# VH-VL binders against UPF0304 protein MJECS11: the designs that were tried, part 15

Target 1, 168 residues: UPF0304 protein MJECS11, of Methanocaldococcus jannaschii (q60310)
Amino acid sequence: MLSKIERLILANQYKILKILENTSEYDEIIKILEEGYEIFYDEILGHIFDELPESEGQFVLDILSFYDIVVEPYKQKNPNDHEIINHPYSYFKGFDGNSETKYMAFVRFLIEDQKKFSFVAKYAKKTDNFNSHFPMLDKYRKMVELWESKYNKKYDLKREEILDILNA
Below, E stands for the ipSAE of ESMFold2; O stands for the ipSAE of OpenDDE; V2 stands for 0.75 times the mean of E and O plus 0.25 times the DockQ between their complexes.

## First folded at step 7 (VH-VL; framework fv_prolgolimab)

Design e5 (from e1 with heavy chain S33A Y100G L101E G105Y; at its last look DockQ between E and O 0.69; V2 from the best seeds 0.00; counts 0 for: pae E 11.6 > 2)
Fold by ESMFold2, look of step 7:
Structure e5 (fold): chain C 168 residues (1-168), chain A 119 residues (1-119), chain B 106 residues (1-106)
Amino acid sequence: as target 1 above (168 residues)
Amino acid sequence: QVQLVQSGGGLVQPGGSLRLSCAASGFTFSDYAMYWVRQVPGKGLEWVSAISYEGGSTYYADSVKGRFAISRVNAKNTMYLQMNSLRAEDTAVYYCATEGEDFYYMDVWGQGTLVTVSS
Amino acid sequence: QPVLTQPLSVSVALGQTARITCGGNNIGSKSVHWYQQKPGQAPVLVIYRDSNRPSGIPERFSGSNSGNTATLTISRAQAGDEADYYCQVWDSYTYVFGTGTKLTVL
């Protein structure tokens, strides 16, 4: 499903790599691209994912920010608040690696590569590196929607407001 | 019986290198983040470096960034601090420490290792 | 790097209550941890997350944190409490120690 222009560009890139690396490793890929053997394109492109839409990227940033800026600091300040500490959604669990793969991958990029969300990052061990093994999108959308609509996404939330969002 | 046993200190010249070791026993080493903290004799504590439980995330104080490298080998229950391009201001007792059962504090500390950087 | 300011020294009579302060801009929004260090020894954690005691730390040690000041309180001070005390916070991937306080028991 590559256009002729896209195939030409890719084939030329592999020809350049072949020369720079002094290798014949790319000869088959060049032929696949130039002759248009679509059945094999997945071998070339299989690791290239569709874009994560900007709105979904912002959504992931929002839920991570809620946990990292609001929930986790509250829990550190209030270690005896067992209702929040023991809440089922007390910490960011990640996303399901099977059905929410793009979201999980973006979380890992933000935390591991960009080194952001340091409070949330501490849960990597507990969460199997933010693979929740259970769909989380619906729950997180409800939390972010309530945080935005009722609290204007403010960070200075009191206890009952935090609990309200966790219970969304 | 949690223990952290340190080794590798000594005297080095400015610009030299030294590697500190911290050997752990009595707990599941791979479950805990680890830290290096230093103390100039007669002065206060200064955080140096941290490493995540799996070893993939490393963090450094600005004063050592680019010169020091923290690492761990979980199969050997050992953490290291590679100290390069040493300066006189790096002279201190170096402590290793574990994270506690919760986050963001040092629970068990090693005995300390003196590093002296002098020409 | 933020500075956590502690008094250089605090004196307390045997059996009395000592209070060691740790000052920082809005430190009340952060978790504060406290370490005791006796001469020639490694530090020992005595309070974590403002007010929690690790196992083995006597109830005489307590902590609080509000506004711009965290406080370590040692009631019924004993000779063995004489040590240096450091507060510590975590902020944005850094660990910041206070300047240290020498507690002298008279």
Scores: ipSAE 0.006, ipTM 0.556, lowest interface PAE 11.6, mean pLDDT 89
Fold by OpenDDE, look of step 7:
Structure e5 (fold): chain C 168 residues (1-168), chain A 119 residues (1-119), chain B 106 residues (1-106)
Amino acid sequence: as target 1 above (168 residues)
Amino acid sequence: QVQLVQSGGGLVQPGGSLRLSCAASGFTFSDYAMYWVRQVPGKGLEWVSAISYEGGSTYYADSVKGRFAISRVNAKNTMYLQMNSLRAEDTAVYYCATEGEDFYYMDVWGQGTLVTVSS
Amino acid sequence: QPVLTQPLSVSVALGQTARITCGGNNIGSKSVHWYQQKPGQAPVLVIYRDSNRPSGIPERFSGSNSGNTATLTISRAQAGDEADYYCQVWDSYTYVFGTGTKLTVL
C-alpha cells in the first residue's frame, strides 16, 4: 500500500518525466497512482528491489577486501605456495545466483560499475561473473568473523593467518 | 595452437588515423583480456592499451589517452586499435597480445605491425 | 607509476650462467614477468609470476623476486639465448616494462 503522499510524489515524478520526455507513456501509471489502483502497484514498483541492508553491504565489502587486498596479493607474491594457490577458497567465487542474488548483484555493481577490487575483478569470467552456483554466505561469514575476531581485520596477514581464515 | 595475426598499419601523416586489427585463433577468445604493446625500433617495450574479456573495461597509457580506442568483437575473435591524431612519437611496431591465465602479463604475442607517422 | 631498471647489457660465456636484474621500489611485493625478444621477432614470455615457466621454455630459465630486485637467471647459456630481455609488472591499471637488457653470449 502507498499513502496518498507517496502516490502524489510518485505521480508528480512521472508527470515531470512525461514533460521531459515529451511522451504519453506514463499516463496510465499516473492514473493508477492518482486513483489508487493498488492491484497494479507491483507493475510500477517491480523494478525496485528489496534493500540490501547496510550491514550486509558492509559484509560484502569486507569479504571482497579480504580477497582483493590480502589473498590475491599473497598469491601474486607466492606463486609456488600450492597449498594456498590450490585451496578450495583461494579466490572469491561470488554468490549463488539462485539464493543469494542480491549479494551477487551487489558484487557485480561494485566491480563492474564502481570499478572496485581490481584483483578480484579478473575472476569475472572464471566465476561466471561471480555466480558461485552454490550458497557462499555461510562460508564467507565464517571467514570474515575469524578475520575480525582473531586477526583484528588487519590487512598485513601472515601466511598461516591467511590459511586459517581460508579454512574457516 | 594459440595464434594472433595482425593487420593494418602503414604510413600516415601527422594528425592522421589508422586502425589495427588482431585476429585470434586456437583459444576461447572471449575468456581473455587482450593488450596492445608498442616498440619504437631499437627501443624498449611500451604498454599501450588493455581491454577486458567482454570489452566492458578499457585501459590506456597516458601517452595515448584520448587519441586511441581499443575494442573487440568476440564473435569475430578480433581486437582493434583505432589510432587517431597520430604523432611522430607514435611511430613504432605495434603488438597485440593475449593475457595469461594468471593475469596481468602477456602470454602470446602477434607478429607485430609497423606504424610510421611522418610528414 | 613504478620504474623498472635493468642493466643495459649483460655478457655471458657459452655454457655459463647469466643473471639479469630488474630493480624497482618494493618490486618484491609485485609479480614480475619476463620476456625474451630476438632481433626482428615478437617478444616471448619466458617467466611469469616471478618464477613460473610457460610450456616450451627450457628449465635453464628461472626467476626470483625479493626486496627491490627481480632476477632472471639463464643457466648453461646457449648461443640462441642472445636476445633482449624485459621485465614487466602491473600496477594501478598500468603495465610497466623494464628498460630492457641485451644479453650477449660470448
Scores: ipSAE 0.016, ipTM 0.579, lowest interface PAE 7.2, mean pLDDT 92
ESMFold2 (binder alone), look of step 7: mean pLDDT 92; pTM 0.941

Design e6 (from e1 with heavy chain S57R; at its last look DockQ between E and O 0.07; V2 from the best seeds 0.00; counts 0 for: pae O 12.9 > 2, placed apart)
Fold by ESMFold2, look of step 7:
Structure e6 (fold): chain C 168 residues (1-168), chain A 119 residues (1-119), chain B 106 residues (1-106)
Amino acid sequence: as target 1 above (168 residues)
Amino acid sequence: QVQLVQSGGGLVQPGGSLRLSCAASGFTFSDYSMYWVRQVPGKGLEWVSAISYEGGRTYYADSVKGRFAISRVNAKNTMYLQMNSLRAEDTAVYYCATEYLDFYGMDVWGQGTLVTVSS
Amino acid sequence: QPVLTQPLSVSVALGQTARITCGGNNIGSKSVHWYQQKPGQAPVLVIYRDSNRPSGIPERFSGSNSGNTATLTISRAQAGDEADYYCQVWDSYTYVFGTGTKLTVL
């Protein structure tokens, strides 16, 4: 359901696009919006996806920051720490492309478009471009929760504190 | 066994173009990001450009943006640097390099190729 | 683009210890690599991640990194150690090289 104001704004935008692109392809969309043919609104809105909630976006930023700022720099400075180097969660594996698609897409946006998290980005090949092929949300939530509750999300963690979070 | 072999240098006039090649052998080329580093004779090392392992992400020093284009063909194990609109300050020995060991810095280098830009 | 500051030259008597510094704001929080370059040759990695030695590099080469200064140390300097030396860090998809130091063995 679109409000009358929303319909007016959208119709005007499509009229502007019609002029800029010199096309008649928007004529039906304009009529649907102006005359209120609600059964056809899905054709107009079908490519607009549901929002990723702010809290979930922040959660993704947190887990990426943990790996990019804490874990990966530690591994670079401590190449002989085989317990951390070989830990099952030693690197950011991404999210499941089938059941966690929004999270995987946001990771790819952050790394590919915004060029953030440069240490994590080096794992793109190893992780099939951050598709973990199995659910990771529950594990990452435990890690971030422990990092926040026990370590106040600080970045200067000792070895034992890093390992504690990886084992969460 | 792991090596990078370069080609394509020479003398060119200002405003001209050259393409440098860097052929890899002895490792899985498509797993590694590749880099160009240059050195003006008698001066220090300067990073020039980088390309991701899949070839989809390219990066350039400000001094070469818009004039140089890095590319790779993974099926040929070869990276390229297309240099256009060359200037006198681009005169340098150009090295290709990669991080072969996990995050060990640039531990594999090509032999270097001299590019001279003069009228 | 940021640059890492190195002394232009360092001299050392044969058999003595040379120290080459690399200055940068909070460089101690970054991994520093060191390269040796002899005339007409490509650079050779001699220290990686502050203090680690690649296979084939003599134990006389060592490194440290804390605060605003990384240091390459060459013990028992030999004539063959005479070369240019560069520090380097990783910074957001790019490498930043130091200005370079010419080591002269007297």
Scores: ipSAE 0.006, ipTM 0.584, lowest interface PAE 9.0, mean pLDDT 89
Fold by OpenDDE, look of step 7:
Order: structure tokens, then sequence, then C-alpha cells
Structure e6 (fold): chain C 168 residues (1-168), chain A 119 residues (1-119), chain B 106 residues (1-106)
């Protein structure tokens, strides 16, 4: 349900778009909003998702940073470290597209839209575009927590420290 | 096989409107962002617009802001470009593209559609 | 928005090495992609993120990016390499293409 104020604001925004784009394609949407036909709201709002809170956004940035700045550079410099290279969590797997969709979407935004975390980006294909198909939030939270609490979120980690975090 | 097939376009007078379509096949359409790029015959490439994988975010070149609208219907594996208030300078071959094989770089392209704006 | 400057044309003898530059302020801090386009065809991605080669692209194609210049290098140039080449970056929520370079193989 949308309040009258929300409907008015949205209707006005579409009216502005109508003028700017010199089109009548928004007339139906405007009518739906002004008359309050809620049954059609999904057609208008379907692409508007629930927000990702700031703290959760920061969490995602943190785990991506760990992989991009710490793990990936280490692997590049130590290609013969098979324990790290073959570790189950040696690369960022993304988030579950079913239960962690907003996190997956944010990762895709950061990497695809903002073009950040270039060393993690190479795993897009391997990870089905960072859809882990398995819940990963708890694992990443443990990793980040350990990285922050035990290692002060430093980037110059030693091998054993990296492994410790991966085993979190 | 991964491919993009375009349709729409044609000849239109200045101030007119056209809608381009780009139909995707051979991959999970909803997993990838899509793009429109245009090229004036004999000239260089110009990025036009982008839309995120689920359509929640759109981007436009300054030259088309307020006139063009990008959208997608994932259930139909189709992306659209609504072009309003067309100008002579919008005359170009329009390509749709995506980043299927890798996250960076447009590695899959449509065949292109000619849009001609002329009185 | 950034401006990417490319030479209008580059000529290379058959079997020699061609270098196409893409200039931009601090372009080295950006990821640069390169496209090849032949007449009547859609562009083809030949290099992504500065130096990575997509599957199917010959090893003769390589890329580098540092400072204010990105470079596409085509070694052992073949007649089939004759085409237009464009660099591209993503910046400030805008894709920007270079001006394009016509590569002629002599």
Amino acid sequence: as target 1 above (168 residues)
Amino acid sequence: QVQLVQSGGGLVQPGGSLRLSCAASGFTFSDYSMYWVRQVPGKGLEWVSAISYEGGRTYYADSVKGRFAISRVNAKNTMYLQMNSLRAEDTAVYYCATEYLDFYGMDVWGQGTLVTVSS
Amino acid sequence: QPVLTQPLSVSVALGQTARITCGGNNIGSKSVHWYQQKPGQAPVLVIYRDSNRPSGIPERFSGSNSGNTATLTISRAQAGDEADYYCQVWDSYTYVFGTGTKLTVL
C-alpha cells in the first residue's frame, strides 16, 4: 500500500518524465497512482527492492576487500602454496541467489556497475556471477569478524593469518 | 548458443519515436547487465545506455538523457530502448550488448539496427 | 567524463608488431577494454581489464595500461587484423569509448 503522499510524489515524478521524454507512455501509470489501483502497483514497483542497510553494505565491502586486497594478491605471489590455492574458501564465492539475493545483487553492483574489486571479478564465470547457490553470510561474517578482532583488519597479513581467516 | 537478436528501428522524422528490441538466448538473461551502443556510419562507437540484470538500475549517456528509456522484461529475455524526441544526430546503427563470458567488457553483441532520423 | 584519445590511423607491415595507444588522464587507474571492428560487423572484445584476453582471441593480442596511456599490442600482424580498434573505460557511471584507430596492414 502507498500513502496518498507517496502516490502524489510518484505521480508527479512520472508527469515530469512524461514531459522530459515527450511521451504518453506514463499516462496509465499516472492514472493508476492517482486513482489508487493497488492491484497494479507490482507492475510499477516490482523492480524496487528492499534496501540493504549501511552496516550490511559495509560488511560486503569488507569481505570483498579481504579477498581482493589480501587473498588474491597472496595467491598471485605464491602460486605454489597449494594449501591456500586449494582451500575451499580461497576465492570469493558470492552469495546465495535464493536466500541472500540482496547481498548477491550488491556484489554484482560493486563489481559490474562500479567496476570495483578487479581481482575478484575474474571469478564471475566460475561462481555463476557470484551466485554461490548456498548460504554464505555466516561464513563470511566469521571471516570478517576474525579479520577485524584478531588481526585489526590489516591488509599485510602473513600466510598463517590468511589461512586462519579462511578457516574461520 | 549465446546470441542477441535485434529488431525495430527504421526511418523516422525529427521529433518522432522508435522502440528497439533485443532478444537474448543461450544464457540466463536475468544474470547479466545489458547495454546499448550506437555508431554513426563511418564514425566511432558511442555508449548509449545500460541496465542492470534485474532492471533496478539504469544509466544513460548525457546525449540521450531525458529522451531515451532502457528497460527489460526478463521473463521474455528481451531488452528495449524507447527513443523519443529523436534528432538527426541520433541517426546511427544501434547495437545491444552484454557481458556474458566475463564481467568486464561487452563480449556478446547483437547484429545492429539502423535508425535514421530525417525530414 | 573522461576523454580517450587514439591515433587516427596506424600502419604495420605484415608480420610486424602494431601498437595502438589510448590516452587519458590517469587512465592507468581505470580498467581499459579493447574492441576490434571490421566493416559491416559488430565490435569484438579483444582485451578486457587492461591485459586479459577473452577465449578465442589469439595470443598475438595483448594489452597494457599505466600512467596516462593504455596500449593494445598486436604482434605478428596478419592481414585479417586490419580493422578499427577502440579502447573503452567505465567512469562516473558512463562508458566512454576512444576515438578509434584504423589499423592498416601493409
Scores: ipSAE 0.000, ipTM 0.538, lowest interface PAE 12.9, mean pLDDT 91
ESMFold2 (binder alone), look of step 7: mean pLDDT 91; pTM 0.926

## First folded at step 9 (VH-VL; framework fv_prolgolimab)

Design f1 (from e2 with heavy chain E54S L101E; at its last look DockQ between E and O 0.02; V2 from the best seeds 0.00; counts 0 for: pae O 9.7 > 2, placed apart)
Fold by OpenDDE, look of step 9:
Structure f1 (fold): chain C 168 residues (1-168), chain A 119 residues (1-119), chain B 106 residues (1-106)
Amino acid sequence: as target 1 above (168 residues)
Amino acid sequence: QVQLVQSGGGLVQPGGSLRLSCAASGFTFSDYSMYWVRQVPGKGLEWVSAISYSGGSTYYADSVKGRFAISRVNAKNTMYLQMNSLRAEDTAVYYCATEYEDFYYMDVWGQGTLVTVSS
Amino acid sequence: QPVLTQPLSVSVALGQTARITCGGNNIGSKSVHWYQQKPGQAPVLVIYRDSNRPSGIPERFSGSNSGNTATLTISRAQAGDEADYYCQVWDSYTYVFGTGTKLTVL
C-alpha cells in the first residue's frame, strides 16, 4: 500500500517525465496512482526489488571471496589435487534462482557489473550464470561460519583447512 | 576441429576506422569467452580486449579503451573488434583467441590479421 | 599490472637443454602459461598452469614456477624448437605476457 503522499510524489514524478519526454506513455501509471488502484501497483513497482540487507550483502562478499581468493587459487596451483578439484563444493555454484533470487542477482551484479571476483567469474556459464537451481544459502552460511569461527577468516589456508570448510 | 578464422584487416590512415571479424567453428561459440591480442611487428604479445561468453561483460586494455569496441553475435559464431580513431601505434597483427575456462589461458588462436595505420 | 621479464634470447645446441626464465614479483603465486611462436604463425600453447602439457606437446617441454621465477625447460632441443617463447599470467581479467625470448638452436 502506498500513502496518499507517496502516490502524489510518484504521480508528480511521472508527470514530469511525461513533459520531459513529450509522451503519453505515463498517463495510465499516473491514473493508477491518483485513483489508487493498488492491484496494479506491482506493474509500477515491480522493477524495484526488496532490499538486500547489508549483512546479507557482506555474506555474499564473504563467500565469493572465499572461493575467489582461497579455493580458486589453490586449484590453479594444485591441479592434481583431485579431492579438492572434484569436491562437490569446490566451485561457487551461485544461488537458487527461485528461492534465493536476491542473492543470485547480487552475485551477478558483482561479477558482471562491478567486474569483481574474476576467478569465480569463470563459472558463469557452467553455473547458468550463477543460478544453482538448488538452495545454497545454508551451505554457504555454514562454510563462512566455519571460516570465520575456526580459521579467523584467514586467506592463507592450508589444504586441510580448505577441505574442512568445503565439508562444512 | 576447433578453429578461428579472421578477416577485416588492412591499411588505414590515422584517425580512421576498421572492423575485425573472428568467425568460430568446431565448438559451441557461446560457451567461451573471447579475446583479442595484438603483436607489433618484431615485438611481443599484448592483450587488447576480452568479451564474456554472453557478451554481457567487456574489458579493454588502457591503450585502446574508448577507441576500440569488442562485440559478439553468438548466433553467427562471430566476434568483432571495432577500431576507431586508429593511431600509428595500433599497427600490429591482431589475433583473436578463446580461453579454456578453467585454466585461464588461450588455447585456440586465429591466424592473425594485419592492421597497418599509416599516412 | 604484473611485469614479466624474459631474457631477450637464449641459445642451445642440438640435443641440449634450454631454459627460459620468466621473472615477476611473486610470480610463484600465480599460474604461468607458456606459448611458442614461430615466424609468421600464431602462438601455440606449450605449457599451462606452471607445469602441464597440452596434448600434442612433447614431453621434452616442461615447466616450473616458484618464488619470483617461472622456467620453461626444453630438453633434447631440436631444430624445430627454434622460436619465440612467451610466458603469460592472468590477473583480474588481464592477460599479461612476458617480453618474449628468442630461442636459437645451434
Scores: ipSAE 0.013, ipTM 0.580, lowest interface PAE 8.7, mean pLDDT 91
Fold by ESMFold2, look of step 9:
Structure f1 (fold): chain C 168 residues (1-168), chain A 119 residues (1-119), chain B 106 residues (1-106)
Amino acid sequence: as target 1 above (168 residues)
Amino acid sequence: QVQLVQSGGGLVQPGGSLRLSCAASGFTFSDYSMYWVRQVPGKGLEWVSAISYSGGSTYYADSVKGRFAISRVNAKNTMYLQMNSLRAEDTAVYYCATEYEDFYYMDVWGQGTLVTVSS
Amino acid sequence: QPVLTQPLSVSVALGQTARITCGGNNIGSKSVHWYQQKPGQAPVLVIYRDSNRPSGIPERFSGSNSGNTATLTISRAQAGDEADYYCQVWDSYTYVFGTGTKLTVL
């Protein structure tokens, strides 16, 4: 569902592209937009995906920040703490590429394009570029909920507090 | 035997180009990120560039950004540094290195390759 | 990027203890690594994560890190310890090396 104004803007943009590229390939798209053939709009919009909600984006930032600011620096300074280093959730595993695709794609954007979360980034090979191959949303939500409710999302966590969150 | 062997150095004029090579053996090259570090005569060590295990991500020091290009061919166990628009300030011994045992420090280094940029 | 300052040179008598400092703003919150480099050779890791020794590095090499200063300590200095020494931290995708210290064993 495109408004008349949206259709006008898109049709004009394709007319500009037609001229710049000296091509007739956009003629059909222009007619679809100008004449309002809604059944064909998916041909035009097929690679514009639904938004990742702001709350879900913040959730991804939170779990990445927990690993990048708290867990990974702790492990670097405490190389003999085998309970944390060998913990099943000791490192950020990513998200499932099949069922959590938007979350995985957002992680890749944050790390590869924005160059954020540099400690977490070291795990790209180990995690198949942050494709966990297993749903992680429920586990990460429990971790972030505990971090928020019990520790007010503070970064200066003690060892036992880190372990508490990993075991959430 | 874990080893990095370098080649491709030499003398070039300012504005010229040169490509350095770093060949790996004794480990699974495609599992490791790779790094270039240089040492200017009379100065210390300076990190230059990094490339991820797959080659999908590259990183550069500000002093070389836009002029140097790091790459790798995992099938050949080899990393490269393409150096363009060379300046006298780029004169240095160039080392390749990797984090072999664990992250955040470099414990395997190549032998070094001298690059001289001079008229 | 932070600057890690080291003294240009340090001298130590044979059999005595050398201390090489690495200064950086709040460096004690980071992990510091140390490299030895002899002329014409690649650097060799001698201390990692402040105070740990790689296999093959003698016990007379030790390290500490707190506040704004990390220190490499070489006890019972030998002629073979004469080299350049660099500290290093990792910060935001970047390897940051110290300015380097030439250790002379007298």
Scores: ipSAE 0.411, ipTM 0.785, lowest interface PAE 3.6, mean pLDDT 92
ESMFold2 (binder alone), look of step 9: mean pLDDT 90; pTM 0.904
ESMFold2, look of step 14: ipSAE 0.014; ipTM 0.614
ESMFold2 (binder alone), look of step 14: mean pLDDT 89; pTM 0.895
OpenDDE, look of step 14: ipSAE 0.007; ipTM 0.550

Design f2 (from f1 with light chain K30Y; at its last look DockQ between E and O 0.15; V2 from the best seeds 0.00; counts 0 for: pae O 9.3 > 2, placed apart)
Fold by ESMFold2, look of step 9:
Structure f2 (fold): chain C 168 residues (1-168), chain A 119 residues (1-119), chain B 106 residues (1-106)
Amino acid sequence: as target 1 above (168 residues)
Amino acid sequence: QVQLVQSGGGLVQPGGSLRLSCAASGFTFSDYSMYWVRQVPGKGLEWVSAISYSGGSTYYADSVKGRFAISRVNAKNTMYLQMNSLRAEDTAVYYCATEYEDFYYMDVWGQGTLVTVSS
Amino acid sequence: QPVLTQPLSVSVALGQTARITCGGNNIGSYSVHWYQQKPGQAPVLVIYRDSNRPSGIPERFSGSNSGNTATLTISRAQAGDEADYYCQVWDSYTYVFGTGTKLTVL
């Protein structure tokens, strides 16, 4: 449900776009908004999703930071540490594309659009562009919670501390 | 045999354009990010551009942003560098390269192609 | 973005040990890679991740990296080792090459 003020603002925005693009393609959208045809609002708003909560966004930043700042650089300097190299959670696998879609989309935005987490980004092909095909939220949450509570989210972790978090 | 074979170099006037090609063989091209590195004759190596395995992400050195465009066609096993608004300082041997065995270093290189920007 | 400084040239007597340095602020925290380039040829990787040799690179090539200096060491230098040598690190999606060193075998 859009308020009258919201509908006025949106209709005016589409009128501006109509003029800037010299097109009639927005005429129907303008009528829907001005006359209040609510059944069609999904066609206008369907690509606007609920917010990813700030705490969940920070959680994704934390797990990406753990892999990008701690695990991947460690592996580069310690290529013979097979317990860590071959660990089931040795690299960031992404999130499940079916049940964790918002998290996967945020990872892709951070890496592809913002060009952050460059070590993690190297795994894009291996991880099917960070689609883990298995729910990962519970595992990553345990890892981040242990990293925070036991290690105060420090980046200069020792080998055994890294392994402790991977095993969470 | 893993190979990168380059083509497309030559002489061009300032402000002109060239397109370089890098054809891959002996490996699954679409699995690998690709890179351009250039070298002014008698001088050092300078990274120029990168493109992700799918072509979804591209990266450029500041000296070429807005003038060069990296692309790839995975069905043709070929990467390209479109060079526009060429300047005398773009004169160099251009190499394509990839990270084949593992990340962070380039272990497979093309043979290089000379681009000369001069009247 | 790190700056990697190498000496312009290094000379070594045939059969002796050459050392080529790559200087950078806290370069020991990076993995350093080394390339050999002969005239008219593409670079060839000779050391990766500080001290590892690719297949086909003789054992007399070795590397180290600590503090602010990475070093490529070539023992029992041969005439065929005469080339330009570049160090390289990777940082935040970019490839950073050292300034290059011409090795002359006397």
Scores: ipSAE 0.511, ipTM 0.815, lowest interface PAE 2.5, mean pLDDT 93
Fold by OpenDDE, look of step 9:
Structure f2 (fold): chain C 168 residues (1-168), chain A 119 residues (1-119), chain B 106 residues (1-106)
Amino acid sequence: as target 1 above (168 residues)
Amino acid sequence: QVQLVQSGGGLVQPGGSLRLSCAASGFTFSDYSMYWVRQVPGKGLEWVSAISYSGGSTYYADSVKGRFAISRVNAKNTMYLQMNSLRAEDTAVYYCATEYEDFYYMDVWGQGTLVTVSS
Amino acid sequence: QPVLTQPLSVSVALGQTARITCGGNNIGSYSVHWYQQKPGQAPVLVIYRDSNRPSGIPERFSGSNSGNTATLTISRAQAGDEADYYCQVWDSYTYVFGTGTKLTVL
């Protein structure tokens, strides 16, 4: 539900856009907002997604950091460590596009827009642009939790420590 | 025969600029991160900068941040270090290095390039 | 972030065992690597991840890391071992080197 003030503000913004773009394409939206047809609000607000809370954003940064700073460099330096290389979670798989969409989107933003985590960026194709097609949130949470609680979020981890986290 | 061949450097006045080059051969350059490490004559090793395999990430020591710029052109198998606003304390032998897959930490080093900043 | 401290110099007689230490707060939590550098040459990796030897490095070279001290051990020292030795750790894409130790073979 939108308050009258919110409706007024949004309607005015669309009126401004109407003038600036010299178009009638916003007339229906303006009418919906002014007359208060709530059933159509989702069509208007569809581009505004639910927030990703700060803690969840930090979580994503943490798991990406683990892979980018710890796992990927290790693999590069130890290409013959097949146990790590072939570990099911030795690479960042992304998040589920169905049930973890906001996390997936944030990952894509970080990698594609901000150009961060370049060591995991190479897995974009392998992971369908970081769509794991399977829930990964719980797995990553366990990994990050172990990384923080047991290893103090150190970036220079030893092999057994990395493996321990991957097995979380 | 994996090797890094460096060029550039020389004598420059304080405030001046130099660009170092590091040409790689014998391996797939674009698969590996590259680094610059410098050594003041008679002193120890100091990490200067790093660049990821794709060039998407760059890192700098605080001592050179804002003045030095690391870059790479994978199509040319070459990494660069643009050094601006050079100071006397930047005088050092600069090494480029990488971690070749057949080796480990910074196993492949360039021959080094002397940079002298003096009035 | 970590600070690695090495002795300025270490002397060893031919055929004897040299030990070069690298001190750092909780350095045992890191993987410590060691480089050998001879005059006018680039550094050469001699130990990686605390105790592993790269191919081509003699078995005389070994390493350990525990607590607050990492140690490079060179047994049966030879004249060719005379060089500067640096410990190094990696953290958050930064490379931290020790202060370096000059090994003299007597």
Scores: ipSAE 0.008, ipTM 0.548, lowest interface PAE 9.3, mean pLDDT 92
ESMFold2 (binder alone), look of step 9: mean pLDDT 90; pTM 0.896

